# VHH binders against q9zpq3: the designs that were tried, part 10

Target 1, 317 residues: q9zpq3
Amino acid sequence: MVTLIVATTADPASINPAAALLAMPGWTAGPILPPDIKSFSNKQTRVIQHDRSIVKEDDLDLRWEEATGEVVDEVIFLSRHTAVSNRPALTVHPIGVLHLKDGESPPQGGKPGWAALPSTRIGPWFRLLKKMAEAHGLVPEFEITLEATHHGPITNKPTMFLEIGSTEEYWKRQDAAQVMALLMWEGLGLGGSEEVGKWKSETGKRKVLLGIGGGHYAPRHMDIALKDDIWVGHLLSGYSLPMEDPTQTKTTPGENYIGGNWRQSIKAAFEATKASFPGGEILAHLDHKSFKGWQKKAITEFLAEESINVGKPNDFT

## First folded at step 21 (VHH)

Design u4
Fold by ESMFold2, fold request of step 23:
Structure u4 (fold): chain B 317 residues (1-317), chain A 123 residues (1-123)
Amino acid sequence: as target 1 above (317 residues)
Amino acid sequence: EVQLVESGGGLVQPGGSLRLSCAASGFTFSNYEMSWVRQAPGKGLEWVAVIYTGGKETDYVDSVKGRFTISRDNAKKSLYLQMNSLRAEDTAVYYCARMTEDWDYGYYGMDVRGQGTLVTVSS
């Protein structure tokens, strides 16, 4: 019933967009969540401000429900983006830590082998963000991009991250914060317009991108996500698809078997995507150039075994 | 240019202690989560501990919980690992890492750049 927006008080790329959103009409103070987490309400939207590391704040959706009795339908995190390149960026992404095996500790939160339910808004809001950033003069200075699925915290409802990157100078940019606030304002319909990115299962099947391969910023999948009316689920970079090179091991019984955690990663991401898009047509799109021949063969055979349809770029329309 | 310089390794008997240091430069140290990772002889990288911004929240791989303590001094741009009750299995080259969200680099977003510092635990 409610949309939970999560801001981190110590993070300027988080608290500044939240403050910009809260400066718009209609906000009232809400309840305090333990321990001393402030909240604000506007229609079906709730903003909370917490002061811990965001990847350690597990189950905020359930904690909201426990404290208030209100059911959370989705969670949106506001966060800084950090990158080795230091390039300015505005980003949108789902979360999960698919590469970890049972018993491994997740230094960036989440739980091993897990993919959160992806927000249905990832695709539509990515496209809206790009338009808003262009209209407000942030392009080409800021790159507007998706990120592949990564990190926690643990959530139980559809989730996405909205981020400003990639250095302190850019985390603090008030024009970027304003654009993120406008994205949320318009995307949630708070000003009275129709909201953007809600899934309607009664409208029949709609095409949902499941990205397989590529780097962190999903360059091949981005081409598809820019198409009108395409929904975006999980995006599995190469780091989410650990595959053992068969040419570097001696032959064993069943030598056509490719080791590594990649099967479990694809299955978890597919099932989470399916759960977020009931009745949707999920199409796995392979970043072919990111795979060696043996990897592509193994992945396509696994997708067939699981009855996961493969989509070429032109199949997404 | 981001630089991370590890020190404090050495030879120690089982049950002994060492304190590792990492001097950071070329970035605003206080803005980043920091980790220690290690590489035992003939093995891959293993994450050991993380300390989040603010310096109060930490996490550890199970095998070192209760024995190792990660800490940071943001004013000195330094990361530390206090290692107590050392075991032979702790023998490794220890690296500090800056954590970033673009996981194409390093070990799942743990950007290892230094030469490391060798810790050898043996009788």
Scores: ipSAE 0.754, ipTM 0.893, lowest interface PAE 1.2, mean pLDDT 92
Fold by ESMFold2 at other seeds, look of step 22:
Structure u4 (fold): chain B 317 residues (1-317), chain A 123 residues (1-123)
Amino acid sequence: as target 1 above (317 residues)
Amino acid sequence: EVQLVESGGGLVQPGGSLRLSCAASGFTFSNYEMSWVRQAPGKGLEWVAVIYTGGKETDYVDSVKGRFTISRDNAKKSLYLQMNSLRAEDTAVYYCARMTEDWDYGYYGMDVRGQGTLVTVSS
């Protein structure tokens, strides 16, 4: 099985980390995939370079399998990060477009109501990235952070994005690109050391964070993800939890009347997380400050109905 | 400093055509995906179309596919929406938006800042 790393040739925050990785020992040219996608191989790792917008390149894992016969184990995308703030960031996140329901069109790729299988490496690589960025003098200039689950493309295997942001000056930073390359080199064990972040259901800490609520950079959930040996699944921001305000809706007393797509979003994220972490103890961690009372009550009741365990910070020890 | 100025709206008959423009300033226009978003009377925002960096890739909401064409001119820092075969349900204020991944802002990362331009489709 192989790890597929995807770079976009027009994106300096993507192609520069890929180039830095390819400059390390052990790479050989691989097949050229239609329409003209160059590839490179090192042990179980494959790097591909394509020239389309990354959120529109669906099913690259299946396309690799069809073209080569090699089964893809996971997909790692290298991309720029854009933000309203101009502050530099290095980020890690799962993907999905959970706020959309059937019949809606996804402007940022993916498909309606979908959560990709999250990479098991998100938590461990976030912590490793933070250590490496500090060791290479990128902190405090760059913020090292998770992002909540968002956007496409469509994938079929465990997936994560690694990003450099948040403006052109920082997308082009070669020291940041080198740190991302070192993360992949060490994290995938390409230099001969043990790889980082493979799921081991039979040993060690098996607690998996499912984040519920908060903003895009998941500050309350990031506190949990920084704890030793915590695994990270999906992180649902408020924008992934559309909830209809009950003061705008007449309803029968005693019924569960909170409308919106939030129940389906939680279920999809939970099921995708569970699928990536077989045998894991999934704990939903709520960012309580991000919810009004009626929202918190509805979410808490739904989690109980679905037998989804809630974790307080101390439960992640 | 980021500014987006929409223009080109007006009154048009069903089946007619109209071209909207958006003048952008205060950021490097060519580095960002751009969208058109509309708001019908009494309703929320609806995404209409996106054009990616490089200008070759686009997506549209299903209701406008085949009728609307989004385009950009990076040298002029301008975004356009050619609207053909207009229908009454296309009546709305149209806004252009800069796309970012920071989805705490705007409409799921679509940063709407301008006053918009009104399109009215009426017999």
Scores: ipSAE 0.746, ipTM 0.887, lowest interface PAE 1.2, mean pLDDT 91
Fold by ESMFold2 at other seeds, look of step 21:
Structure u4 (fold): chain B 317 residues (1-317), chain A 123 residues (1-123)
Amino acid sequence: as target 1 above (317 residues)
Amino acid sequence: EVQLVESGGGLVQPGGSLRLSCAASGFTFSNYEMSWVRQAPGKGLEWVAVIYTGGKETDYVDSVKGRFTISRDNAKKSLYLQMNSLRAEDTAVYYCARMTEDWDYGYYGMDVRGQGTLVTVSS
């Protein structure tokens, strides 16, 4: 089974970390995937390079298997990060398009109402990235952060994005690219050390964070993700939890209905997280400050109805 | 400061054509995917089309496929929407948007900030 690392040739925040990784020992040329995707192999790791939009290149895991016969175990995308703030950042995040309903078109890839299987490495690699960035003098210039679940492409195996942001000056930073390459080198055990962040059968009963609420950079959930031995699943920002204000809509008496697809979003994220962490203890962590009282009540009642455990910060120990 | 200025709207009959333009400034235009987003009277925002960096890849909402064409000119920092075979349901204010991955802002990361340009399709 192989780990598929995906780089986009036109994106310096993608191709530069890939090039830095490929400059390390042990790489050999691999097959070309149709139509013209180059590949490289080192142990269980495969790096592919394409020139298309990363969020629209669907099913690369299945396409690898079709072309090579090798089963993909996980997918790691290397990408630039863009933000209105233009602040420098190194980020890690799962993908999904949870705010869209069936029939709606996804402008940033993926598919409506879908959460990809989250990479089990998100939490452990976020912590490792923070340590590496500090050791290499990138902090405080670069913020080291998670991002909430968003965008595509469509994948079928555990997935995460590793990003350098947030402007051309920082996308091109070679020291940031080197840190991302070292993260992948160490994290995948390519130099012979123990790999980081693989979920094994003996790691059952460990705590897995399911983030509910907050903004795109998950500030309240970040406090949890920094704790030792905490694993990270999906992180649902407020934009993934559309809730219709009942005071602004007509309601039938006695129904106690809160519209929007927030229930489906939570369920999809929970099920994908559960599938990535067999035997793990999934704890929903609510960013309480991001919810009005009626929202918090509705979410809490839904979580109880679905037997999804809520975790307070102390429960993540 | 990011600025997006839409133009080219007007009144047309069903079956007619219009070409919308968006002048961009305050950022490196060629580094960003760009979208058109529209708002019909009394409705929310609806994504219409996206063009990716490099200008080769595009996508469209199903209702406009085959009728609308998005394009860009990076040298002029300009985004375009050629609208053919217009229908009454295409009546809307059209906005261009810079795409970012920070979905706290705009319409799920589509940074709508211009005044828009009104397209009215009526017999």
Scores: ipSAE 0.754, ipTM 0.892, lowest interface PAE 1.2, mean pLDDT 91
Fold by ESMFold2 at other seeds, last read:
Structure u4 (fold): chain B 317 residues (1-317), chain A 123 residues (1-123)
Amino acid sequence: as target 1 above (317 residues)
Amino acid sequence: EVQLVESGGGLVQPGGSLRLSCAASGFTFSNYEMSWVRQAPGKGLEWVAVIYTGGKETDYVDSVKGRFTISRDNAKKSLYLQMNSLRAEDTAVYYCARMTEDWDYGYYGMDVRGQGTLVTVSS
């Protein structure tokens, strides 16, 4: 069972952390995957370096398995982060394209209405990254944050993105690249210490955050994710919850039917989160200020219908 | 400040061709994926095509595949859309968009800023 780390050679925020990791002890050359993808091995970890756009590299986990016979347990993508704000950031996030309906084209990869299995490491590694960034003098210059679920590529195993943002100056920062490499080194236990963020059957009924609402950087859910021993699944921003205003639509039966893809989005994210955290207690945490009254009522009723438990901040311990 | 200026629209008969241009400034053009997005009369925005930073990888909405070609010239900071075999349903205002990952802005990370260029396809 292997962990697949994916780097893009043309992306300094991707290849530089990979290079920093590969400079640490224990790496050997691995196979070259078609068409010309280099790989490296260290214990359970495999690093691949490719030159295509990362969102176009579908099914890398299955492609690794076909080429090598090794079963992939999880996928970690290293990438740049881009933002309208241009603020420096180090980010962690799950992937999915939840807002699109069947048949719609996904310009940022993935597939319509789909949520990848979230990496179990998202919460624990987010907290570890924050501590490392602080210890290495990157805070407050870099904001350390989660991102809401978005984009592809298609994966079949638990997945997360680790990113450096948000402009070329910061993508190239070697101190940020070194902190990301240290995160992966310690998080995967490559130096001999205990790995961080692995979900095990003996973990029991731990709390798993399913974020509902808010903006891209998940401000209200961030407070939950910083608590000790909290695991993080999918984070659905407003853009993943399209809801049609019932005062502007006439539906049959009844005038108050609430259309849009929001039910399917919540269900897909919940099921993917559940699949990544067997036995975990999934709690939906709502960013209440991000919803109008009619939206919150509809979401709360749907969560009850689906037996998805709602958690307030104090329920996460 | 990011600026995107679209041009090249006009009136054309079905089956005709047009070439749209987008002049970009205020950011390092070569570092960003770019898209064309259109808005038909009375409709919402629809993504049309994307071109990735390397300039070789592209993707298109199904309705325009084989008819439209997106391209970029990083040295001139310009994005293009060659539209062939135009149909009435292609009538829309066309916008170019810079793509970013903070999807709070624009149309799912497609940052539409220009006034667009109108393409009208009619007999």
Scores: ipSAE 0.765, ipTM 0.896, lowest interface PAE 1.2, mean pLDDT 92

Design u4
Fold by ESMFold2, last read:
Structure u4 (fold): chain B 317 residues (1-317), chain A 123 residues (1-123)
Amino acid sequence: as target 1 above (317 residues)
Amino acid sequence: EVQLVESGGGLVQPGGSLRLSCAASGFTFSNYEMSWVRQAPGKGLEWVAVIYTGGKETDYVDSVKGRFTISRDNAKKSLYLQMNSLRAEDTAVYYCARMTEDWDYGYYGMDVRGQGTLVTVSS
């Protein structure tokens, strides 16, 4: 029933896009949520502003429902992006912590072995963001990219992050903040046009990308996500697919079991993707060059065992 | 260039204390979450503790909770780990790490750059 947009007050890449959005028509003050979170309302959209580390603010969707009685349909986080390269970027990504086993502590929030429900807007808004960034002169200075699934917080409804990176100079860029606000304004239909990226429970074939392998910025999966009408679910980088090299562990001869929690990672990401896209056709797209032969064989066999269809680029039409 | 220099390790008896330091340079220290990561002999890397940019929020791996305290001094660009009630299983090389969201690098976004500092807990 409502879309919850979450801003972190100490983060200029978060609070500045939120402020730009709130400067547009139609906002009114909403309730203050426990412990002291300000909110704003416009149609079916709610903006909240909090002071803590965003990866530790678990269950904001349920907390909104508890405090207000309004059902949350989705959560959108606004955040800075940080990178070793310090390259400027505007990014969109789902969240989850797939690499950790039960009992391990998640330093970046979330919970072990968990993938959040991905927002259905990830693919469509990535494409819209790219168009808007180009139209507003931010390209090629900013890279416009997806990120692979990573970190928390814990959420219960479809979730995505929208980020501005990757250093303080760029976090503070007001033109980038304005483009993110415009993305949300148009994407949520607040100006009166039809919203972008909402999944309607329709019959028929609708292709949903499940990315398997590659690096953090998902270059092979980006090629697929740029195609018209492709929906994007989880994107599992190599770091979400821990696989134990059988030549470096003592393994019983004749038994070819590849250790690590990569199976659980794929299953969790697939199930979360399926839950966000009822009736969708989920296709696993493998970044083949990112895998050694033994890894690719194991993954391909597991996907077949689980009846998860593999999609080559031509299958995403 | 990002540089992280760890110090303060040594030989300590069980039950003893040590304080590790990390001197940071080449980036705006106050803008990044920082972690301690350790590697026991023959083992992989293990996250130990994180401190967030505001300096007020922290988190710890369960095995050190209540015994270790992470802190930072943004003016000195320094990260610290106070280790109390040390146990034999705390023996490791300890590294400080800058946290980034680009998880291609380091240990799931924990960018380990220094030589580390060896902590040995032995009778």
Scores: ipSAE 0.749, ipTM 0.890, lowest interface PAE 1.3, mean pLDDT 92
Fold by ESMFold2 at other seeds, fold request of step 23:
Structure u4 (fold): chain B 317 residues (1-317), chain A 123 residues (1-123)
Amino acid sequence: as target 1 above (317 residues)
Amino acid sequence: EVQLVESGGGLVQPGGSLRLSCAASGFTFSNYEMSWVRQAPGKGLEWVAVIYTGGKETDYVDSVKGRFTISRDNAKKSLYLQMNSLRAEDTAVYYCARMTEDWDYGYYGMDVRGQGTLVTVSS
């Protein structure tokens, strides 16, 4: 299994964690990829350093294979996090661009209506990151949180982003960079211990969270993700569920159709989650307070229609 | 507090040109991707163009490719949109926006804050 870690050289929240990881034992120089992308190898892990905008670097997994002959099995991006609040954060999230319709241009990368295969490591690494951040004195200064599914680039293999936010002062924090490097070191088993977050369809708890609703930092779904042994797929915030208010739209009288691409968003996220967790029990968890009555009714009816099981908090343990 | 002030709009004939400006304050301008977003009469917001940090990479909605050029001057904390070969359908209020990842705000992470500047393209 080959893991591709992607760092952006101009981004201190990306290159500093990568440098901290590369300072640990076992790295050797790898090939230089077109146009001038440096790489490094350690066991099954490859690190690349590129100098372009990360959301526009499509298909790095396939580009690695084309250049080297080696198949990539997962992709991890290291990036800064930006936020209106400017609050310090360490984050983990899946990617996708669910709010755009066919033919629309995606200013934050990806492609319209698409959800990437989520990394199976999102839940387990979020929990591990929280423990590491606490042990290294970063809490409560940094919030340790998931983010809802958003932005690109386009990938073809299971993907997640690891981020340090949310201002330049915090992007440059070396203690945060070292915690992210330690997360990757232990999570990928590079020091010899068992890796964390590999999907095991044959044993144990196989419940997978599909988050429906809420805001960008997914507080209701975070409660589920903090439970031991819970797997995390896509997390669809309200911005990924465009729904047209039936009282404010010009629709045919007598129809119970709710406009917007929210159905396609849920289906894309569900199918991508299912593909990353073969044999898993996917449970849609609704942030009920984030929906008006007509939205909640439409969503629950659609989930039933598609045979997507709904999970209450106790159903995850 | 983040402030974005648009200017440079006006009345112009089809085929004409305008240059829009956006003065930014209250944040480190060079650290953020920036966008132009427009709203035609009776329509919703439409993303027009983005420029990434460093100023080397840009992207545009298809309808303006080849006619519009986004640029930035980090020293002056300013964003620009050069609009050439203007068409009637370019008539809109134009806003600049700071891009952030917490998409709870603005238009899918495009934080529109200013009053905008009106561009009217007519004979």
Scores: ipSAE 0.765, ipTM 0.896, lowest interface PAE 1.2, mean pLDDT 92

